# Designs tried in a protein design chat: VHH binders against q09150. Part 2

Target 1, 302 residues: q09150
Amino acid sequence: MRKEYLVSHIEENAHQADIYSLNVVAGNLWSASGDSKIKKWSIGDAEHSLVEEIDTPHKLGVHHLATSLDENVVVSCGFGQDVYVWNPETNEFRDLGNNAQHPSECWSSCISPDGQTIAFTSVDGRIAVWDNPSDCKISELDTKGKFGLCIDYSPNGRFIVSGHQTGQLFLISTETGRLFHVLSGHTSPVRSVAFSPGSTLLAAAGDSKMITIYDVLSGDQVGQLRGHAAWIFAVAFNPVGDLLLSADVEGKIKIWDIDTMECISTQSETDGAIWAVAWYKNGFIVAGADKSIRWYRAAATE

## First folded at step 16 (VHH)

Design r28
Fold by ESMFold2, fold request of step 18:
Structure r28 (fold): chain B 302 residues (1-302), chain A 119 residues (1-119)
Amino acid sequence: as target 1 above (302 residues)
Amino acid sequence: EVQLVESGGGLVQPGGSLTLSCAASGFPVSINALAWYRQAPGKKRELVAGITRGGSTVYMDSVKGRFTISRDNAKNSVYLQMNSLRAEDTAVYYCAAYSYLRESPSDYWGQGTLVTVSS
């Protein structure tokens, strides 16, 4: 069950600063960086090629990026505590009214696959759910989890999960707008959450250096993945849902078999932090503090 | 412990110059976005100048061409060079740092340094 992954391409200095977010959607890789740019890269015929460079209105850099399945709606969050919603085809940016002096500014965001619903974490622990077509907030949950550091929308559109400074996770039903489960297991900041593609599992990781796997419907912890020696800032399930990718602030990358809960690959190609990961075909892509995008491919067909 | 300490404020004549300094401790300035804000009496705090981790700079319109933000990684410091000062530049100036490793609801802010431009 062991697999080998090899670096197949390095786009050195893909950005002029840290790359904090990666999203693979609709044949493209999206990258967001502390240089205030968002870049789109092809994963199709002209693989690795830069398709578009977007100069964003973010003044101090971009650290979170979410895209709808059809790429028609993008949400981005920046260090100036600003948040924009925009359509890449029109390049029209809509400012959500963040104020850098207001302590409850949005930090991280996610978007439903169809682009209809956007959810945000706030620095004061609130989770806001926003209807994109009508441009209004439709619900808000005070989680008591303090600073909301990460958030994800399930692929089936039915759930939102947020991870917080306290280590708590809040799982929200989008059908009811209400809290579905409070998930425990972490006692340190949770930096990354991800749903499996079937929306039946979710993974959470952060400063505890461990990854916890939960069954979405029951809320039960069904696994714990240990092996990282540093803070984990990124996790992602592959499209099949049988593998999990994780990366830490010391440059370690790990692949986990979800059926066995065992690490099946470890890479250590850089000593700088890896902030973002994404799956790509039978391989994966990482980016972080070295300003570069690294592409990996599996060594053998399964 | 994270700390930002501003210095260099004071009284200057219109048309004069000042250099504000912000010394950072507990984190390196090289891995942060950094900014100077100002707040005049009875006014809302406003962004004056910013520098991204990648070195790109941004300025409010009224200070473009007169103010320059810079970073010295070796001294772990951020500077605001203010030239051609006007009375409307009178304000308390604050240094701020924005970190991806942030664990707290509060951003990193200095306590401020007063700049007064008057004859």
Scores: ipSAE 0.436, ipTM 0.716, lowest interface PAE 2.2, mean pLDDT 86
Fold by OpenDDE, look of step 17:
Structure r28 (fold): chain B 302 residues (1-302), chain A 119 residues (1-119)
Amino acid sequence: as target 1 above (302 residues)
Amino acid sequence: EVQLVESGGGLVQPGGSLTLSCAASGFPVSINALAWYRQAPGKKRELVAGITRGGSTVYMDSVKGRFTISRDNAKNSVYLQMNSLRAEDTAVYYCAAYSYLRESPSDYWGQGTLVTVSS
């Protein structure tokens, strides 16, 4: 099976710098950029109009963004290793850096489906879980200096996974707060991790130029997706869980069939790095170094 | 190999001006933000000024109105125009680069350039 996708919309100059994070929540797209701005875009209209723009207090840009399902909580991580928790409705934010208990050198973040738990990776290799909004630390795992580049929360709320510089993945049970698996398969930095919608599979990718699919419960490798020629910076499962979207630093976008473990589509409209990808109901969205947000829709099935 | 090379430091009288430059090289992808830090003897390193790729700037309060940070994206260079220099501005000034493409937990720093403001 081969899928054909077409560019349906391009938001040129969506930001003033690279776009590093995309999140689709409900009917909105959230984007975060090196320009220190967070933007909310409409998915429902053909123009995908700008709904909200947040001028963040990040001094040196934003590179990670997590949004709760109800859009009541947004967590942003910046290059200054600063972290903020936002309420988009009230425009209130908390500076977690001012919390004495806040982990230093945070890099990536994810939020639980219910919005009550926030997890962070740090530059020095800690994986910390915090309660929201109390800002109390629930648990912490120390990987002993292994820089955590990415993190994701399972849709069922039961697991947290982080990818690290060493290529290792740490899978943590939220029920016990303990390490559930250390997943192998990569020996180079893991740049992106993503749970499947059913929380049964986990995808990891990075500088190995390969995507590894894991069974969450067993920790076993289910498959390896090869085809990218450059470092992969983003992976995401579609809402159904049968497709995986990936993008690399050379601007190649690939769609993979999870059942067959085959690439069913490749897009290459840009040669700039793509840092972030997201699925939405009609297709998928990518953004990166060219400062644009590109919307794709499925055109036909072959 | 990633390199940051600072220049422009030196001795200047109070009220004088200096321009610091930093050239960044060896980055496989674009640098998001460039910044200047300084460290005076016996003090902690502090952010003086930063500039994002998009041109957003930040300054420490004590240098606002006196210092101006700018960058050339094509050259991966950052500059710090320092006017109305004061004795308390004496420090080693370091260039820092921030990239999304981090391969190491370490930040990218230059070796520093000494700025001495003295009569």
Scores: ipSAE 0.278, ipTM 0.691, lowest interface PAE 1.8, mean pLDDT 92
Fold by OpenDDE, fold request of step 18:
Structure r28 (fold): chain B 302 residues (1-302), chain A 119 residues (1-119)
Amino acid sequence: as target 1 above (302 residues)
Amino acid sequence: EVQLVESGGGLVQPGGSLTLSCAASGFPVSINALAWYRQAPGKKRELVAGITRGGSTVYMDSVKGRFTISRDNAKNSVYLQMNSLRAEDTAVYYCAAYSYLRESPSDYWGQGTLVTVSS
């Protein structure tokens, strides 16, 4: 069934540069931008007011942001290959990049549901898992030079998945620290990965312009979602897990029914690249090159 | 193909001025950040100045007040105005571009331009 969404709010000039990351946690929206700022926005407020603005130590912008469920841990990755962990209570940044023990050239990061573990991909193809806040390395997988472009932590805390420039996905068990699956299906860079809420499915997308759905336990492909005409940079399951949200560099936003593997909605209000997406309540949020945060709600007639 | 081409390097006397330019091309989308690095003989490459697409700038401490980085987004170009040059500023200066769309493990670098400050 087709589903209609309407723009409910636009925060123009939310940042001074492209917005590369969005996270919805604890009833708030977190955004990170190439302007080296992180911002927190109210979801409960009809105006989605700015709650907090954080000036980060990043010198050349932020492109990845991970926030723990309780908002006590915020990890950011920057273009200068710098990585910071921000403490909201003290407003202090822990510099991980300048620590010789931490991976160099980190690109993406994710946080475990309990906030005790942080995982990173690196430009040189390493997937490293670290304890927080002790900064002790738990495990590391070397893909032998395959640039890790994206990473996600399963909601049940049992798995980590990373997408790489070769199109490969590496699924790691957090229980053993070992490789669980190498997932195929893409031959071009994977730009975004996301677990379903139940941790049973995994979505991957990128330069192939296609979204592949995998069964986490078996590693089997469950489906392929075709329809985008440009590189996909963001995918996310809704809280129930029956819908998938995707966005591409031409500003097309699509919603997919996971049961039917069909596109049930397409939005095209902007021609600028959409770099990040997130679900909230019964709607969703997108951001990208136009520096705005755009909020959507399901139409009342549905 | 991504290309970064530096220009403007040369020999200058202490206290003199020089302007470096870098033109970036071959990127499918806008570049988030542009930066200048330098490497002196026997030393590590170091960030001299950086500028984001939004105009935020960063400088190494030793060049603050003397160097100014600027960019033209329409031309995907970055400039480094260097004033009050010192002997210790002698180095090969490199332009770097940072894009979210990178696919390679390698950063995008220019070939470098030599700046020599000598009496």
Scores: ipSAE 0.738, ipTM 0.884, lowest interface PAE 0.6, mean pLDDT 93
Fold by ESMFold2, fold request of step 18:
Structure r28 (fold): chain B 302 residues (1-302), chain A 119 residues (1-119)
Amino acid sequence: as target 1 above (302 residues)
Amino acid sequence: EVQLVESGGGLVQPGGSLTLSCAASGFPVSINALAWYRQAPGKKRELVAGITRGGSTVYMDSVKGRFTISRDNAKNSVYLQMNSLRAEDTAVYYCAAYSYLRESPSDYWGQGTLVTVSS
C-alpha cells in the first residue's frame, strides 16, 4: 500500500535564487528562478545535465513559466510586472506586459497544449485569454478585484482554471470564453491549481493547508486531502492521473492516491519552502527556496 | 504587517547627491526582489533601479552610472545612492518589494519621498 521514493539526483545551487516554477515537457525539465534565469535540464539521463541556460529580459526575477508541448512557445511572468511570450530556439522575446488593458501586475500564466492560446491572471482580478499567433485577446473575465495567484490549462484544451486570494476558483470554458463554474471550498489564498491528465478532475491548494479535488464538468467537490501543516504552494497530478504530488513551505512533500483520497508517501528533505513540483515518468522533481533541484525515483523492485 | 518606509528625500541643487533609504518591516529584504520607482507630476510611475533576489541590478538608461541600488540585509533596508542629480530627476521616489508569498491585491509600496532638484 505504501510507496517509497528515493532521491536519485540533487542539483545543488541549480540557480542563484529561489526556484519558483518547474515544467516537464518533451524530455526536458524547465526551471525558472528569482535570479531571472530559465534553465533547461535533460530528464532522460541519471545526471540530468543542463541543456541550456537562458538569460531572460525579466528585471526582477521569474516566478511563473509555462511551455507548449512541442517546446516552441514559452510564456513567463516576472516580479516586475513583465510577461513575455517567446521562442526558446531564437530567444525572441515578445513583451506582453505593456499591452495590458489595466495597470495591474500580471502574476501567473498558462499555455494550451498546442501553444496557440495563452491565459494570464492579474493582481486586479482580470483573467485574460489570448490567441498567440494573432497576438490578440480572445476573451476576458473580470473577477472584480480578486487577485489571481495561479492558473492552469486543461490537457484537453477545453478549460482554464484560476485560483484566487479569496479562495475562489474560476473555471472558464475555452470554447465560449465564458465562466463555466465558480468553485468554492477554500477560504484562504489558493496558491496552486492543476488539472488531471484526463481533464476530468482538478486540484486546488493553498494557505488553508488542504487540497480540494473537484470534478471539472459538474463543479462538485469530490475529495479533500488533509495532512499538510503549512501552506501548500505546489500540486501536480502524475501522467496517469492516479497520484497527486503536493509540497509545502516547510519542505514537506506528500503523494496522494486519488482513488482512495489517502496520503501514501511523505518526504522531508529540506526545511525550506518548496515552491514547485513536477512529475516525470520515473518519479518526481521538486525545487524551492534552497536553490536546488531534487529528483526522486520510485524505489526499484528486486 | 508588511511596511516600507522611505526617507532621505529633499531639496538639492543640480549636481548634488542624495541617499534614499527604505526600511522594511514584516518581511526580510534578503528574500525579495526590490526596486525604486519614481513619479514626476503628471507622468507615469517608472522603474528607476531594481535588484533581483540573486543580487543582479538593473537601471533605467538615464540614471546609469549616477544611481546605485543596494541592499543591506542586516539593517533590512534598501538604498538608492543618487549622484549628479539633474532637474529631470525631480519626482516622488517609491520603494517596492515583490514577494512570492504575496496575498494582497496591493503591491508592497512605501508612501514615497519627494526629491526636488532645483537651483
Scores: ipSAE 0.442, ipTM 0.717, lowest interface PAE 2.2, mean pLDDT 87

Design r28
Fold by ESMFold2, fold request of step 18:
Structure r28 (fold): chain B 302 residues (1-302), chain A 119 residues (1-119)
Amino acid sequence: as target 1 above (302 residues)
Amino acid sequence: EVQLVESGGGLVQPGGSLTLSCAASGFPVSINALAWYRQAPGKKRELVAGITRGGSTVYMDSVKGRFTISRDNAKNSVYLQMNSLRAEDTAVYYCAAYSYLRESPSDYWGQGTLVTVSS
């Protein structure tokens, strides 16, 4: 069950600045960078060729990207608090910052599995859920000023989880629009949250240097993964849900076996921060401060 | 403590030049997006110039070709070179920094430096 991963491709200087966000959807990797560009890369070829380079309207760089599974809806957030929702086929950008009804300081977002609902976090602690086709607010949770740093939508569409500067996590039922659980266990900023593909577990990590695993329905902590020596900015479950990928600001990448709660692999290619991780069919992808995208594949068994 | 301190403002005649500087402490300017904003009396604060982490620059339309933003990593400072100044450039100018490592609801801002363009 244990797997070993090796670097299969490095796209050096994939961007001109830090790469803050990665999404794997529809056979493509999407990357977003402090150079104000979003790039799309092919997953299906050995060279992972650049498919498209998008010059965004973001003035000071892009630090967050969310893409719908069908690639029809993209949300991007930039430094200076500009936020856009757009359709990649037309490259028409809708500026959310000019609408008094939208969050004025959106930090992170997630898109529902069906692509119709967008949830946002903000620096002022609002968690807003939006119907994208009608451009209207469905619900909002006021956390009373708790800066929302990360957010994820469960694959089954039933839950949204956000992580905050206080260490708290807010788990919201999408069916009711109401708070389902407040999850504790972190007392430091939570930088990344992720649901397992079965939507039964979620992982949260950040400045505490540990990863906490929660059972979604009960809200109970079911594990803690310790081993990182630095702040953790990215976590992701693999498509099967038996492995978790994590990366920290000192360039360490770890793979965890969820059944045993043990680290089974540690990789280090750079001392620079890794801001973003993603799984793909053959392995995983990381990117960060060194401006490069690194592709890893599972090692062949001989 | 993170701090941004602007300097270089003052009174200048139309057509003149000024260099604004912003000294940063508590974080390196090299890892942040940086910007200059200005606010004239009775108007909203507006972005004048910005420089991304990757070195790309942006300018508001009315200052293109006249103003230049730059970053000096060794001095941990950000500059705004303002040439061909006009009366409408009169404002308080603010330095701002944007960090991905941000833990606080508040952005990082300087206290501002006044630029007055008049004869």
Scores: ipSAE 0.510, ipTM 0.761, lowest interface PAE 1.8, mean pLDDT 87
Fold by ESMFold2, look of step 16:
Structure r28 (fold): chain B 302 residues (1-302), chain A 119 residues (1-119)
Amino acid sequence: as target 1 above (302 residues)
Amino acid sequence: EVQLVESGGGLVQPGGSLTLSCAASGFPVSINALAWYRQAPGKKRELVAGITRGGSTVYMDSVKGRFTISRDNAKNSVYLQMNSLRAEDTAVYYCAAYSYLRESPSDYWGQGTLVTVSS
């Protein structure tokens, strides 16, 4: 069953530079941009009004953002190889880049749903797991120099997955702090990973132009989604877990049915790269190189 | 084919000036920031100055007020005006591009241009 999605709102020039990250948390959309700002937008009204604008200490732009479910802990990474942990209520930033136990240049980060655990990828291929309250390292996986480009924390809190320049994925058990699976299937950089909401599946995509779906517990590939003609920088499961959203550097947006592994919608309303995607209600949000945020909603069906 | 091409280095006396330039080409997407780094013999490479697409700048403390970075977004070019040069400014200067397309421990870098400040 094919579904149609329609643009419901465009916030043009939402930022002064590319928008690299989007997160939907607690009724707000959080956006992070190469203009060094993080912005919060209301999801609950049709105009999606700006709620807050945050000037970050990232001098050369922000490209990764992760938030805890209660919005009390935020982790951000920037082009200056800087990483901060902060509470948006107090606006107090903690600089993790100067911590002696911090791995080298951090690139991407994620945070557990409860905000207690932070994980980082690094340029030198280390994946570090930190206890946020005590600000100390819990564990570290050395991938022997494989640049970590993306990372995600499972919604059930049990796993972390990272995607690397080699095409490999490293799935780590948070209970043991040890490697659970090494996932193969990509031979090119992996740019985005996402767990399904039930934490039973994960999706990985990147420069191979395909999306691979894995069963988390077994580590087996359970599907491949082919159809993008360009590098894929963003994937996200919807809240039910039956649909996957993907977007590429040529502005193509695709919706996939996970039960059938088939593309059920394609949108091409921009020629510029789409760097970030997110779901909300029964619609989705995209942002990228045109500095705009586009909200889509599902069209009525039979 | 991504390339960063630098020019403008050379030998100068203390107190002198140089202008470095760098042209970035072959990027399939916009470049978020362009920067100049330097590396003196036996030292780590360090950020000298950076400029975002929107015009925001950052400078290392020792060059503030002496160096000025500027950028032409249409040409993907970046410039470093270096005034009141000191012996400690002697280094190989590298142009760097900050791109979300990074996939290697090697950032997008030029080959470097030598600046020597000596009497």
Scores: ipSAE 0.664, ipTM 0.844, lowest interface PAE 1.2, mean pLDDT 88
Fold by OpenDDE, fold request of step 18:
Structure r28 (fold): chain B 302 residues (1-302), chain A 119 residues (1-119)
Amino acid sequence: as target 1 above (302 residues)
Amino acid sequence: EVQLVESGGGLVQPGGSLTLSCAASGFPVSINALAWYRQAPGKKRELVAGITRGGSTVYMDSVKGRFTISRDNAKNSVYLQMNSLRAEDTAVYYCAAYSYLRESPSDYWGQGTLVTVSS
């Protein structure tokens, strides 16, 4: 079944550089940009007003942002391989990059729903899991030089998944700290991974231009979504888990029905790369190279 | 293939000026940040100056007021104007590019250009 979405709002020049990360948490949108700014936007009002602008200590831009569900803990990763953990209320940044125990050359990060565990991928292929705020290492997996490009924490807190340059996904159990699955299906870099809300499915996408859906427990591929003509840099399940949102470097946005594994909507309002996507309510948000934040709503729904 | 090519290095007297240039090529999409690093003999490589695509700049303390970094997004190029050069500025200067499209564990670095400040 086809579904229609409409642009409901465009925040032009939301940042001074590309927007690489979007997080919807507790009724707010968080955006992170190559301009080294992090911003918080209101979801509740029609204008999606700017709530807060944070001047981060990142010197060369921010490309990954993760927040706990209660917004008490934020982790940001910068292009200079600088990593900070901070509280949005105080904006006191803890520099993890200067901690000798933390992995060097960190690239992506995720945080557990409760904010007590933080996981990192590194450029040299390490997946490290740390306790927050004690900064005690819980576990580390060395993929032996396979650049970890993306990482996600399951909503139920039981799993961490990372995508790598080889196309492999490493699924780690947080209960045991051990590797649970090595997931195949891609032979090119995986740029984005996302758990379903129920933590039962996992979506992975990247330079293969396809999205692979996995069963988390069995590790089996349950579907492959084909239709994008360019590298996919963002995937996200909607809050219910029946739809998947994806976007590519040519600005194409697609909505997929997870039950049928069919594309039910395509948006093409921009030709610029879209680096980040997020769901809100029954709509979604995208951002990327054009420095704008675009809000979409389902047709006939405000 | 990604390439960074530096130019402009050379010998200069204390108090003199140099302009370094770096051209980045081979990136599928525009570069977010460009930076200059330097490494003196027996010392670690250090960030001298950086500039984001949006124009935000950062400098190491010892070069503030003397060095200016700028970029040309259309040319994927970065420049370092170095004034009031000192002997301690002697080093190999490297250009670095940072892209979200990074897919290799290898950093994007130039081969470097030597700057020698000597009377």
Scores: ipSAE 0.743, ipTM 0.885, lowest interface PAE 0.6, mean pLDDT 93
Fold by OpenDDE, look of step 16:
Structure r28 (fold): chain B 302 residues (1-302), chain A 119 residues (1-119)
Amino acid sequence: as target 1 above (302 residues)
Amino acid sequence: EVQLVESGGGLVQPGGSLTLSCAASGFPVSINALAWYRQAPGKKRELVAGITRGGSTVYMDSVKGRFTISRDNAKNSVYLQMNSLRAEDTAVYYCAAYSYLRESPSDYWGQGTLVTVSS
């Protein structure tokens, strides 16, 4: 069954450079950009007003942002291999790049649901889990040089998954700190991974232009979503878990029914790359190369 | 093929000026940030100046007020105007480009251009 979505709001020039990350938490939207700024936007008002702007010490831009559910912790990764952990309330931050215990070039990060654990991928292929705020390393997996491009924490806090340049996915149990599965299905870089809200499914996508759906516990492939004609840079499950949102480098946005594994909607309002997506309420948000934040809502049902 | 080509290096007297240029080509998409690094003999490579696509700039402390980094997005080029040059500025200067579309651990670097400040 087809589903219609409409553009409800466009924030033009939300940033001065590409927007690479979007996070929706606690009724707010967080965005990070190549302009080295992090911004917080209101979801509650129709105008989606700017609530907060952080001038980060990132020298060469921000490409990944993770936000805890309670908004007490924000982690930013920059092009200069610099990483910061932020307290948005006090605007205080920790520079993890100057920590001798973080010798590797970090690329992506995620935060546990309880905010007590931060996980990182690195360029040299390590997946490291750290305690927050003690900055003590809990565990580390070394993939031996396989660049980790993306990472996500399961909503139930039991799993971490990372996607790598080889197409491999490493699923780690947070209970044991050990590798739970090595997931196959891709032979090209994986750019985005996302757990379903129930932590039962995992979506992975990237340069293969295909989205693979995995069963988290068994590690089995349960579906493949085909339709994109370009590299996919972002995937996200809706809050209910019955829909998946994806976007590619040519600006195509697709919504997928997880039960039928069919595309039920395609948006093409921009030709610029979409780097990040997020669900909110009954709609979704996208951002990318055109420096705008675009808000969509589900059309009224007849 | 990704290429970074530096130019403008040379010999200059203390107090003199030089302008370095770097042209980037072969990238599948636009470059987010461009930067200049330098490496003196026996020393580690260090960031001299950087500029984001949005125009934000960063400088190392020792060059603030003397060096100016600028960018031409249309030409995918970055420039470093170096004024009031000092002997300690002697180094090989490298151009660096940063892109979101990394597929490998490697960074993109130019071949370097030698700047010698000597009386």
Scores: ipSAE 0.445, ipTM 0.772, lowest interface PAE 1.2, mean pLDDT 92

